# Ledger of designs, part 117: miniprotein binders against q9h3h3

Target 1, 235 residues: q9h3h3
Amino acid sequence: EDGFTAEHLAAEAMAADMDPWLVFDARTTPATELDAWLAKYPPSQVTRYGDPGSPNSEPVGWIAVYGQGYSPNSGDVQGLQAAWEALQTSGRPITPGTLRQLAITHHVLSGKWLMHLAPGFKLDHAWAGIARAVVEGQLQVAKVSPRAKEGGRQVICVYTDDFTDRLGVLEADSAIRAAGIKCLLTYKPDVYTYLGIYRANRWHLCPTLYESRFQLGGSARGSRVLDRANNVELT
Key: E = the ipSAE of ESMFold2; O = the ipSAE of OpenDDE; V2 = 0.75 times the mean of E and O plus 0.25 times the DockQ between their complexes.

## First folded at step 10 (miniprotein)

Design gA11 (at its last look DockQ between E and O 0.80; V2 from the best seeds 0.71)
Fold by OpenDDE base, look of step 10:
Structure gA11 (fold): chain B 235 residues (1-235), chain A 103 residues (1-103)
Amino acid sequence: as target 1 above (235 residues)
Amino acid sequence: GSRELREEVRELILKAWLLVFKAVELADKGDVEEAIKVLEEAAELFREAAELAEKAGDPELAIRALEMAAWVLEYIARLLERQGDPEKAKELKRRAEEIKKRL
C-alpha cells in the first residue's frame, strides 16, 4: 500500500470517528439480543452515509460491540503529544523504546488487531464471530467499518487494553482465531496514531508491532505471531 | 436539502483530515512552513463543517468539528514554537481556547 493510500485510509478512519456509531453494549443489553442486532446491521450492508435501502438511514462511522468489562480510557493524549514535541525539539534519538516509555508515562496503552476483508458473507461472518467473542468476554471491544460507496475493503479492529502486555496481545489473537478468522492480522498501538507515526516516518519506526498468520495443524493458537520490531517469532 | 448539507459536511471533514495528514508528513520532512499553511486550511474546513452541521440540524457533529478545529490550532501553535515564534503560537492557543469555551 502506497503511503498516499495509507494516509487516505487514516483520514477516512478519523472522519468516521466523528460520525455516530452503531453500538451493541453488552453492559446494558442482554446477550440474547446480539443475534437479532447482527441480523439487523450486517457490516456488508450498513452504509457509511446511510444510502437508500441500507439498514441505516443516517450516517454511521463505525459498528461496535462493547464487552461487559469494557471501560473507555484514552489516557493523557494531550500530555503525550506535548512530551513528543519536546522530544523532537531536543534532537534526542527516538526509538520504539522511547515511544513505549511515553505511552506508559501518559497511560496511552491501547492497541488493536486489524483485519481487512472484502464486503460480503465472509466479512459478516467474521464480524459475527468477533462480536460473540466480545459479548462472551473473550475480547473487550471491537469495531468494524461500514460499507463505503466504492465497495472497498472493510476493516475490523479488535482492541486490547495494553500493547505492552505481550500475553494479552497474544490472547486476543487466540480469541480471534478461535472465532474462525483465518486472514492476516496486524497489531498497531494507538500511541503511534496519536503521534502521527505512519509509514515512511523519519525515525524509521514500524507502526505495526505484531503480525499474525493463520497456521493449519500448528500450536493450540492456530497462528504464527511475528514481532515486527525485533523480527522474532513469538509462537 | 438536509441530506445534501450532511454530505457536504462529511466532504469538508474528510478534506480537513486529508490536509492534517499531509501537514504531518510535511512537518516530518522539515517543511514546517508549508505544514502550517496546510493546517490553517484544515482548521478553516473544520470550522466551515461545524457551521454547516448546525444548519443541517446536527449540533453534535458541529461540536466535534469545532473540537478538531481547536486541536489543529494547537498543533500549529506547537509547530510555531519549534520555529521560534512564541508570540504567534500564543495567539493560536488563545484562539483554540476561545473555541473550547463555546463548546
Scores: ipSAE 0.752, ipTM 0.929, lowest interface PAE 0.5, mean pLDDT 89
Fold by ESMFold2, look of step 10:
Structure gA11 (fold): chain B 235 residues (1-235), chain A 103 residues (1-103)
Amino acid sequence: as target 1 above (235 residues)
Amino acid sequence: GSRELREEVRELILKAWLLVFKAVELADKGDVEEAIKVLEEAAELFREAAELAEKAGDPELAIRALEMAAWVLEYIARLLERQGDPEKAKELKRRAEEIKKRL
């Protein structure tokens, strides 16, 4: 088969959203149980469809950790999508500012830091660090993909409540780095996902808002964060 | 067996999402009539997936597949409103509501 397209990867993520999730919920589960749970369900060994020899016998869409203060709110997604359709016929220009305003108006403000890692110890170690940061209250919610049948890199998503709150986004980056994560991070607002806007779009919109690069011996925050729209360093 | 059916259900769901993303791309390019055709196929695949999920003993997946089918019909309705066809849009909204009532 050919390599995965962005469309195929997006479709896999949407399908995975519909399957059962393996969840550690700090709102109902004592923090002292986290390490045993992480050892039982390493993301490099939890399989998408419950392969023989896996710790899971049933399909798993995502592995997730919910923090004590996690309060989910997707906002007015249907209103957002309707306004988007109207905007496309209005003759008004479509810009990053237009998308930001739609997100604000409809309260679709969540976004996520993403990292991609090959299956193995580094992935499992990174996930464990993120999961601990969530349970300790430094992060609100995170998820990681299980091992796919076809193989390939897995993704860890660390969510923030409000992509327009730069301080909150940078605080999440700092918490990720404090967990020992050294790989490239990219930040994507959920509004782009709900509107189906990917890198190759006719408006040349960039759905990656920020990039974070680890600096060994670096700045006060331990990373270098770049605003992709303006090519401006924020740290 | 039922596990084989559950794997088949998930392949139908993946195919349905691939069609949804294809339709979004078509609509963004202005090919709205073709986008609607593709979305009608996606809605049918979600309904088929729901039927197979019930047979496979996975009623929660069946519910989610029907919710996605309804959502696709609502998306078609929004595209029809964009095209200035509110009568057809109203029909699609009615079909989506019929699915939701069954949940």
Scores: ipSAE 0.602, ipTM 0.856, lowest interface PAE 1.2, mean pLDDT 87
ESMFold2 (binder alone), look of step 10: mean pLDDT 87; pTM 0.870

Design gA2 (at its last look DockQ between E and O 0.83; V2 from the best seeds 0.75)
Fold by OpenDDE base, look of step 10:
Structure gA2 (fold): chain B 235 residues (1-235), chain A 103 residues (1-103)
Amino acid sequence: as target 1 above (235 residues)
Amino acid sequence: GSRELRKEVRELILKAWLLVFKAVELADKGDVSEAIQVLREAADLFQEAAKLAQKAGDPELAIKALEMAAWVLEYIARLLERQGKPDEAKQAKERAEQIKEKE
């Protein structure tokens, strides 16, 4: 396990969110340009700080692809945080159901499938498959982290609009698998990030709602999805 | 040069975020006083990053750094309210609003 604590990885992600992104926006750019863009900015070669010899001369936080149906909506994150502080002060029990209700009330419903890959051909190929699926409308939005100096793992994030829509979460998993991705996937709601719910939180809340494992010769979906909260297989 | 300044800005931002996450952990453990101190340092680092970003010719990053400083101050205010320190909480909120008005 690369010696970076979950907190270090989270801090790096938050710092990356502040830097410029390399974006392919399918709403404004023809789909026919995607292959040229992917060839120009392979995520294994794009560097976080714009190192000499990289495709980017300036710092890049993320490489992203926006689908035709993508509409950014963050909901009421400030109201969510205020309600969360009030709830903590009340001493009331906090459950996954409590967080779900807070998320619904404040419209903070986004979540993401996460995959971690080593830099190289497999990462670039995986990203190309995901980017194509986004441009084709099978997925709404995805991003990948650029290469860090230490050569650590890169993360691909594939978003869904509503973590409470189990069907939509499963459809995104299916689309990722159809794109040829065979690695482990974990699904995390963004609300957990906004509320500072990480591993080893005092409420023992698991920040990962779902886990997807690829299966050879399995169901039509090509994966086995586990509900981590209930320890139940969904597929 | 401008490249060195840009690097320094990013180092400050990363350090500030590390402090934020440390403070979240401290607050979760019930060490709210230490969390507030760590968050004050984080807010100062974001403000310093904003000043350096402006000098580096990156006004967009400067604005984002100020937004994060304001957000940290609002979090400090919530923690102070939890500690039963409403006057100090109000001061933190007022400072956050002063930052937002400069954006």
Scores: ipSAE 0.774, ipTM 0.935, lowest interface PAE 0.5, mean pLDDT 89
Fold by ESMFold2, look of step 10:
Structure gA2 (fold): chain B 235 residues (1-235), chain A 103 residues (1-103)
Amino acid sequence: as target 1 above (235 residues)
Amino acid sequence: GSRELRKEVRELILKAWLLVFKAVELADKGDVSEAIQVLREAADLFQEAAKLAQKAGDPELAIKALEMAAWVLEYIARLLERQGKPDEAKQAKERAEQIKEKE
């Protein structure tokens, strides 16, 4: 849609990345403590800047849950960005294939399923389901934005470690649906974010690799997943 | 008070990121000289945010803001190399290293 809206959301996310996060880390915290933590920090009540009356007194950038197997690795982002600049001056055509290879070469392979929900019970319930799936090992890591402005939507991000692993991405979609999530999901590789490639760009690259739509009576997983690059239904 | 300073720091950081994304768009359109000027402003805002974060008692945010300022200067250097200005690119890289040493 419009570039300024996408730019503003991207800038807010980058700024949020720099603030402290509220983290439930299953690698160091017993799973039995999860329900109490979720009740203390519902994303519809946790405020971006620590407003009076909220459960947090200090700014919070993200609320996150790390699974037992979570091992963060952003890859060679600086090398990726430098190689991208060199590629743009080389005269070579820039295609989804060249971007994919650049991501592989620099080990920037993570990506995420995204969902947008208004503050309230529906958001808090969806987050709780995702958080439980992470702690139970069906998902590796997820985060949700805190409440920042009246009437604004919040985002849940569910990460996968390799966007080129289609089966792993589809398994994450299935786990999200098993948690009771019925809204539209979009999947975006992190490489597009690190290179500043948005919805509309001069190379006609599509940063949304997959769309997942819940369909009652559809596939066994309850999802219809569209591969945007090849216009092919995967389920 | 310090609460007001902490809000001001975050406003500076948000403005700096908006300038970074504007500069990426400008560079993609071929307006590389304008992109560099916008990025210099972003680097200055990150450095100002770092100074204010330190004053507000938030040294972790100050360090992160300085890291972003250095990253912006390295991006400027890459754009200057693209323009065939290696001496200016070297100066931007040297400023980025100076900022990293202060962290």
Scores: ipSAE 0.692, ipTM 0.888, lowest interface PAE 0.8, mean pLDDT 87
ESMFold2 (binder alone), look of step 10: mean pLDDT 87; pTM 0.863
ESMFold2, look of step 13: ipSAE 0.668; ipTM 0.880
ESMFold2 (binder alone), look of step 13: mean pLDDT 86; pTM 0.856
OpenDDE base, look of step 13: ipSAE 0.773; ipTM 0.934

Design gA3 (at its last look DockQ between E and O 0.69; V2 from the best seeds 0.71)
Fold by ESMFold2, look of step 10:
Structure gA3 (fold): chain B 235 residues (1-235), chain A 103 residues (1-103)
Amino acid sequence: as target 1 above (235 residues)
Amino acid sequence: GSRELRYEVRELILKAWLLVFKAVELADKGDVSEAIQVLREAADLFQEAAKLAQKAGDPELAIRALEMAAWVLEYIARLLEKQGKPDEAKQAKERAEQIKEKE
C-alpha cells in the first residue's frame, strides 16, 4: 500500500465520520433485538450512499454497536493539535515517546484494533461476532464501514479507551479472538489519526502501534502481539 | 438529479479532506506558507459542499461541512501565529466564527 492509497483511505474515513451512522445502542435497545438488527443491516449490503435495493435509503458513514458500559471520552483534541504544532518549532526531538506524552497530557487515549475483510459472508459473520461480544460486555464499542460503490475491502474497528493500558488492549485482542476472528489485527491510537500521521514521515513514527497474529498451533498462548514502535513482544 | 448531487457533495468533501492531509504533510515538512494556501482551498471546498448539501436536501451534512470549514480556518490561524502573523491569524479566526454563526 503506497502513500497515495493511504491518503485516500484516510480521507474517505474522515468523510464517513460526517455522515449518519447506523447504531445498535445496547444502553437503550434490548439485547434480544440484536440478531434481527444484524440480519437487517449486514455490512456487505449496507451501502455508503443509500443505493436502490439497499436496506438503507440514506447515506451511511459507519455501522456501529455501543455496549452497555460504553462511556464516550473525547479528550482535548484541539489542545493536542496545538501542542503538536508548537513542538515542531521547538527544536526538540520528536519520538514515539513524544506522541505518547502528548496523548497523556491531552487525554486523547483511545485507539482501535483494525481488521480488513472483503465484502461477503466472512465480513458479515465477523461483524456479527464482534457485535455480540460488545453487547455481552467483552468489548465496549465497534464499528464497520459500509459497502463502497465500487466494492473493495471493508474495515472493522474495535475501540479501546486507553492505548497506554497494555492489559486493556490485550484483553480486547483476546475478546476479538474469542469471537472467532483469526486474521491479522493492527492497532492504531487515535492520537496518530488526529495529528495526520498515516505514512512514512521524517520522524519515523509508526502509526500502527501493535500487530496481533492468531496462533493455530504450537504454543499454549492465544495471540502473539508485537509492539511495533519498540519492537517488543507483549505476549 | 438528487442522486447526482448526493455524490457531488461527497466528492467535494473527499477533495477537501485530501487537501487537509496534504497541508498537514506540508506543515510537517516546514512548508507552512504552502500548507496555509492548501488549507484555504480546503475551507472553500467545505463551504461549497455545504451549499450543495443544502441543495441536495441534506441540511445535517451542510452543518457538518461548515463545522469542518471553521475547523480548517482555526488550523490556518494557528499556522499563521507560528509564522508571526497575528493579524492574519485573527482574520482567519473571525471568518471561522462567522461560519459557526451560520450553523
Scores: ipSAE 0.665, ipTM 0.877, lowest interface PAE 0.8, mean pLDDT 86
Fold by OpenDDE base, look of step 10:
Order: C-alpha cells, then sequence, then structure tokens
Structure gA3 (fold): chain B 235 residues (1-235), chain A 103 residues (1-103)
C-alpha cells in the first residue's frame, strides 16, 4: 500500500472514531449473548452510514468487543504531542528509540495487530473468532471497521496494552492464530498514529514494528514474527 | 432529508481529515505555508460539518466536529509560531477558544 492509501485509511479511521460504536462489553454483558450479537451485527453487513437493509439504521464507526480485563487508558497524548513538537524543533535526531522513550514517558503504550480482509464470510468468521477470544480473556479488546460504500477491505484491529512488551505482542499474535486467522498481520503502536508518523515520513521511521506470517506445521505459535525495525525474526 | 444530511456531514468530516493528513505531510516536508492553508480549509470543513450535524439533529457529532475544528486551529497556531508569526498564531488560538466556548 502506497502512502496515499495509508493516509486515506487513516482519515477513514479518524472519521470513524467520531461516530458511535457497536460494542459488546463482556464486563456488563454475559458471554452467552455473544453469538446472538455476532449474528445480529456481522461486520460484512453492518454499513458505515446505516444504509437501508443493513443491521444498523444509524451510522457506525466501529464494531468492538471489550474483554473483562479491558481498561481504557489513553495516557498523556497531549503531553506526548507537545514533547514531539519540541523534539522536532530541537533538531535532534529522531529514531525508533526516541519514539519509544516518548511513549513510555507519556504512558502512550497501546498498539494493535492489524489485518485487512475483503467483506464476506471469511471476514465475519475471522471477527467471530477474535470476538470469542476477547470474551474468553485471550485478548483484551478488538474492533473491526464496518462495510464501506465501495466494498473495500475491512480492517480488524486487535489491541495490546504495551507495544514495548514483546511477549505480550507475541501472545496476542498467538491468540489471533489460535482463533484460525491465517492472513498477514502487521503490528503498529498507537503513538505513531498520534504523532502523524506514516510510511512517507521524513525520518524514515517504519510505523509497522512487527509482521506476522502464518506458518503451517512450524513453531508452537503457528506464525513467523518479524521485527521490522531490526529485521530479525523473533520466532 | 435527514439521511442525506447525515451522509453529507460524514463526507465533510472525511474530507477534513484527508486535508489534515495532507497538511501534516506538507509541514513535515517544510512546506509550512501550504500546510497552514490546507489546515484552514480543514477547519472550515469541520465547522461546516458541525452546522450540518446540528441541522440533522446530531448535536453530539456537531460538538465533536467543533472540537476537531478547534484542534486544527491550535495546530495552525503552533505552525504560525514556528514561522515567526506570533500575532497570527494568537488569532488562531483565539478563534479556537471561541469555538470551544460555543460547544
Amino acid sequence: as target 1 above (235 residues)
Amino acid sequence: GSRELRYEVRELILKAWLLVFKAVELADKGDVSEAIQVLREAADLFQEAAKLAQKAGDPELAIRALEMAAWVLEYIARLLEKQGKPDEAKQAKERAEQIKEKE
């Protein structure tokens, strides 16, 4: 995907964040209701704008599932942005290490595994697997984009609390693979999004920290995870 | 109808975000003046979206759109300060505060 495509996807995501979400919250809703909720709101049929004949009559930004252990903590995003602006003005070299330190300092540590899937049964099945893993406590929180008007690919985001915790990132990959997902996964820290760091940034920072490829009959994790920053396989 | 307005609001919001990302790229390349111009357009689109959201009976979306307009204006102010234009930066900040007071 070129930089233009990445910017469009980012703009769509930001616009979607401004609309209401369809949420299954496992903290307040019994797990036994998940299957009925998934059947009512399959991501391939839920439309971004609440089109006639869709399960939703109103616009939906995201479809989300919150696990029992989910606690929303956004950290100090404003402080992060101020520190980033000061850093840019200083003319100091900016490295992945610099961004990591900023993220730690301001407690902006969330990140996500991303997968892109065409609308249809495969997407709905993948989402159902992820949603179940969240409700069962294997994952903390996930969201999926609703169907766009043009029928483009939908994105599933599976969050981890700390992108600096390599083990936690790898455990989430394993849980996604255990849910039956075999597509390419990319891991992106949210700090890169908050700082406007996309593919075509002047510092040549890669916004993707990890890539996971499904592996048949391989490691106990069922995937091969590449550290993109160091170009090292972790599995 | 109300549905058409809802679509229009969201199209404006999407366009505004596209402009924000374009402006971030421009600013990163050092094209700060062009970035500011693009951000002004984005702020206007968010304000227009807010007005249409109110007409559509979605006051919550209107507030969120105004918040984004204010945020964009604050970003413009920071860019103007970097350009050595403190008076223009102050005007942008004041406009941002005026938007927040209307929320």
Scores: ipSAE 0.773, ipTM 0.931, lowest interface PAE 0.5, mean pLDDT 89
ESMFold2 (binder alone), look of step 10: mean pLDDT 87; pTM 0.869

Design gA4 (at its last look DockQ between E and O 0.81; V2 from the best seeds 0.71)
Fold by OpenDDE base, look of step 10:
Structure gA4 (fold): chain B 235 residues (1-235), chain A 103 residues (1-103)
Amino acid sequence: as target 1 above (235 residues)
Amino acid sequence: GSRELKREVRELILKAWLLVFKAVDLAEKGDVSEAIQVLREAADLFQEAAKLAQKAGDPELAIRALEMAAWVLEYIARLLEKQGKPDEAKQAKERAEQIKEKE
């Protein structure tokens, strides 16, 4: 994906964040209602703008599931952005370590596993597996993009609380794999999004920290995870 | 109708975000003057989106659009400060605060 495509996808995501979400909140809704909710709002049928014949009559930005332990904490994003602007002005070298330190200082530590799937049964099945894992407490929070008019790929995002906690990132990968997901996964810290770090950035920073590939008959984790920054296999 | 207005609001919001990302790229490349111009257009689109959202009966989206307009204006102010234009930066900040007071 060229820089232009990445910017368009980012703009679409930001616009989606401004619309209402369809949420299943396991903190307030019994787990026994999940299957009915999934049947009512399959992500392949939920439309971004509430098109006629869709399960939603109104626009939907995201479909989300919140686990029992989910607590929203965005940290100091404004302070992070100010510090980033000051750093750019200083002319100091910017490294992945610099971004990590900024994230820690401002408590902007969230990150997500990303998977892109075509609309249809495979997407809905994948989402159902992830939603169950969230409600069962194996994952904290996940969201999926609704269907766009052009029938493009939908994205599932599975969040972790701390991108600097390698073990937590790997545990989330394992839970995703246990849910039956076999596609390529990429892990991206939210700080990279807040700072506008995309592909082909002037600092040559890779916005993806980890890549997970499914392995048949492999390790107990069912995946091979690559640290993209260090080009090292973690599993 | 209401549905057409709701669509138009979202089209404006998407355009505004595209401009924001373009401006960020321009600013990173050192084209700060062009970035500021693009951001001004983005702020105007968010404000227009807010007005249309209110007409469409979506006051919550109107508030969120105004919040984004204010955020863009604050970013413009920071860029103007870096350009050594403190008076223009102050005007941008004041406009951002005026938007927040209306929320």
Scores: ipSAE 0.747, ipTM 0.929, lowest interface PAE 0.5, mean pLDDT 89
Fold by ESMFold2, look of step 10:
Structure gA4 (fold): chain B 235 residues (1-235), chain A 103 residues (1-103)
Amino acid sequence: as target 1 above (235 residues)
Amino acid sequence: GSRELKREVRELILKAWLLVFKAVDLAEKGDVSEAIQVLREAADLFQEAAKLAQKAGDPELAIRALEMAAWVLEYIARLLEKQGKPDEAKQAKERAEQIKEKE
């Protein structure tokens, strides 16, 4: 997790955003076609640049599933970025609270649960479960990175529309766990992404707002979710 | 051929984004003049990528690259205003507008 590695990963994600995505859109595609689509495009085999032997012959930035209720809204990102730059020169303190207020003021409220998995069956199975949850309406939108040239871990992102709505964020965590996913989840509000806060910074702002850890045991409780800003358990 | 050009385009785009993140870091540290120089290079790379994307038969990527170049120039303009250079900021904003008109 050094600064260089985080910067390079962020740049790769921004470049991937600019390429075509492979999308299953439940708003225009019958749900009965989902399993065939998942079998055709497993994320462990879809390659970033369309390598020979891949199911895709052209570059793919992301693989995504849009639920029937998905209504994209990035908010006032340009105004957010301008206000952030003005804040830095104003002499006012920069804290997690001021970031939260900027996000509210500019309506940049989305965020995402993240999980990192190695290519293979576990990744493809987790993605399939998430995709079904989206199409069935338990989640609204998710994406997964394609396989990179050198391998390494891939990321599944499960979006929520308002990081300040803790109940909604917890409901998304529950839906992810109901899909059988047991790995560590971290939650990052999109405001940090749009402001370029990916790494250690002089304000000590942490882009990971929540962590979710799956619990096993009798009378199973699906997750323990920690609020990293207040160091308190939400569940 | 077209495939080699498409790969070159993506290399330019990745380099441009790395420069953008470098400039954000420089601006956060107060090195605003250096950040602006780095951002001018990033904007040039996005425009170069757009030209190559058109030649490679990838007009949607070309449009997105031009949109990013315009965004970078608007960021430059905001930094220049903070330096008390409103004439240079206007020029950067005008360049951003010209790029958006290229589609």
Scores: ipSAE 0.690, ipTM 0.887, lowest interface PAE 0.8, mean pLDDT 87
ESMFold2 (binder alone), look of step 10: mean pLDDT 87; pTM 0.867
ESMFold2, look of step 13: ipSAE 0.611; ipTM 0.871
ESMFold2 (binder alone), look of step 13: mean pLDDT 87; pTM 0.872
OpenDDE base, look of step 13: ipSAE 0.736; ipTM 0.925

Design gA5 (at its last look DockQ between E and O 0.85; V2 from the best seeds 0.72)
Fold by ESMFold2, look of step 10:
Order: structure tokens, then sequence, then C-alpha cells
Structure gA5 (fold): chain B 235 residues (1-235), chain A 103 residues (1-103)
């Protein structure tokens, strides 16, 4: 991926954030309604701009499921961004450690496991499994992009509360795998997005903290999780 | 018609976000004056998107677009402080507050 591609995907995501979302909110909606909702709004058929013949007549930015315990908290993003600009003028070195501390100080701790799938049954099945895991309480919140481009991949985002809580991040990976997901997963803290730090940056910061690869067979079954910052296998 | 207008609003919003990310890259490279110029364009696009969203019957999107315009002006203020221009930074921050009050 290059700087242009990452910037364009980030811009599309930020624009989508500003449109209405289709939300199943387990805090206010009985779990028995989930299957009907999933059948009505498969991500392969929900369109970004409300195309004729789709289940939505109006634009949709995201399709989302909120779990019973979901408590929205984006943290102090404005304070984070202000401190980031001050740090750049201070002469202090910018390292993954200083970014981590900045995120902690401003409570911008959320992050997400990402998976990219082509439109179709595999995407809709994966989404349904994730949505059920959220409603059942194994995951807290997830979203999936609607269909926008013919032949383009769509993204499922599964959020965690605290990217510095390694065990919590690994537990979310395990819950995703238990839902039957076998594709590559990557984990990205939200702090990098809010600071505009993409793959190619002058500080060589890596916004992808973890990669998870499914491993089939043998006496061990599950994820192989690589810590990208330390280049160390965790499993 | 309204469908075309609602698409135009979203095209403006996407262009504005592309300019924001371009400006972040410029600022991170040390090209702060260029970043500020690009951000002024982004703020203008968010305000134009807000006007068109209101015309298209989407006042909630208009509010969010104005919130983003204000955020861009706050970012400009931080960059002006980085350049040692505190009076200009104060003016940009005051403009951002005026936009927030109109919501």
Amino acid sequence: as target 1 above (235 residues)
Amino acid sequence: GSRELRKEVRELILKAWLLVFKAMELADKGDVSEAIQVLREAADLFQEAAKLAQKAGDPELAIRALEMAAWVLEYIARLLERQGKPDEAKQAKERAEQIKEKE
C-alpha cells in the first residue's frame, strides 16, 4: 500500500463516519430480532449511496452492531491532536513509546481488528458471525462497510477498548476466530488515524500493531499472532 | 434533483477530507505554510458542503460538516502557533468558536 492509497481509504472512512449508520443496538433491541435484521441488511446488498433496488433508499456510511456493554468513548481527540503538534515543536524524539503515552494521557485507547473480504456470501456470513458474537457478549462493537464499488473489497472492523491491553486484544482475536473467521486480521490503534500517521511516515511508526493468521490442523488450532512492533510471534 | 444534490454534498466532503490528510502530510514534512493553505481550502469545502446539505434537506449532515470546518480552523490555529504567529492563531480559533456557536 502507498501513501496515496492509505490517505484515500482514510478519507473515505471519515466521510462515511459522517453519514447515517444502520445500527443494531443490543442495549435497546432484543437479541431475538438480530437474525431478521441481518437478513434485511446484508453488507453485500446495502449500498453506500442508496442505489435503486437496494434495501436502503438513503445513504449509509456503516452497518454496525452495539453490544449490551458498549459504552462509546473516543477520548480527548482534540487534546491529543493539540499535544501532538506541541510535541513536534519540542525537539523531543518521537517514538512508538511517546505515541503510546500520548494516547494514554488523552484516553484515545480504542483500536480495531480489520478484515477485508470481497462482496458475497463469505462477507455476509462473516458479518453475521461477528454480529452474533457482539450480541452474545464476546465482542463489544463492530461495523462493516456497505457496498460502494463493483468488485471492491469491504471491511469489517471489530473494536477493542484499549490497544495497550494486549490480553484484551488477543481475547478479541480469539472471539473472532471462534465465529469462524479464517482470513488475515490486522490490528490498528485509532490514535494513528487521528494523528494522520500512515504507513509511510518520517518517524517510521508502524500503525499496524498485530497481525493474526489462522492456523489449521494439528493438536494446536487457532491464531498465529505476530507483534509487528517487536517482530515476535505471540502464539 | 435531490439525489444528485445529496451525491454532490458527499463528493465535497470526500474532497475536504483528502485535503485534510494532504495537509497533515505536508505539516509532518515541515511544509507548514503549504499545509495551512490546503487546510483553508478544506475548511471552505466543509462550509460549502454544509450549505448544500441544508439545501438537500439534511440538516444533521450540515451540522457535522460545520463541526469539521471548525475543527479544521482549530488545526490551522495550532499550525500558526508552530510558526510563531500567535495573533493569527487566535483569530483562527475565534473563527472556529463562531462556527460552533451557529450550530
Scores: ipSAE 0.674, ipTM 0.875, lowest interface PAE 0.9, mean pLDDT 87
Fold by OpenDDE base, look of step 10:
Structure gA5 (fold): chain B 235 residues (1-235), chain A 103 residues (1-103)
Amino acid sequence: as target 1 above (235 residues)
Amino acid sequence: GSRELRKEVRELILKAWLLVFKAMELADKGDVSEAIQVLREAADLFQEAAKLAQKAGDPELAIRALEMAAWVLEYIARLLERQGKPDEAKQAKERAEQIKEKE
């Protein structure tokens, strides 16, 4: 995907964040209701704008599942952005280490595994597996984009609390693989989104920190995880 | 109808975000003046979206759109400060606060 495509996807994501979400909150809703909720709101049928005949009559930005341990903690995004602007003005070299330090300083540490799937049974099945893993406490929070355009791919986002915690990132990959997902996964820190760091940025920063590829019969994790910044396999 | 207005609101919001990301890229390339211009357009689109959202009977979306307009104006202010235009930066911040007070 070119930088233009990445920016469009980011803009669509930000616009979606402003619309109401369909949420299953495991903190307030019994886990026994999950299957009925998944059947009511399959991601392949939920439409972004509440199209006639869709399960939703109103616009939906995201479909989300919150686990028992989910605590929304938004770091100091404004402070982060101000510090980023000051850094750019300073003319100091910007490295992945610089971004990591900014993220730590402002407590903007969230990141996500991303997977893109075509609408249909495979997407709905993947989402159901992820949603169950969240409700069972294997994952903290996940969201999936509703159906926006005919033939457009939908994205599932599985969050981790700290992109600097390599073990936590790898555990989330393992949980996703255990849920039966075999597609390519990419891990992106949210700090890169907040700072507008996309493909082809002037600092040549890769917005994807990790890639996970499914591996048959290999490691106990069922995946091969590549550190993109260092070009090193972690598994 | 209300449905058409709601669609228009979302189209404006999407356009505004596209402009924000374009402006970020421009600012990163050092085209700060052009970035500011693009961000002004984005702020206007968010404000228009807010007005239409109110007309559509979605006051919550209107508030969120105004919040984004204010955020864009604060970003403009930061870029103006980088350009050595503190007075213009102050005006942008004041406008952002005026938007927040109307929420």
Scores: ipSAE 0.754, ipTM 0.932, lowest interface PAE 0.5, mean pLDDT 89
ESMFold2 (binder alone), look of step 10: mean pLDDT 87; pTM 0.874
ESMFold2, look of step 13: ipSAE 0.622; ipTM 0.857
ESMFold2 (binder alone), look of step 13: mean pLDDT 87; pTM 0.873
OpenDDE base, look of step 13: ipSAE 0.744; ipTM 0.931

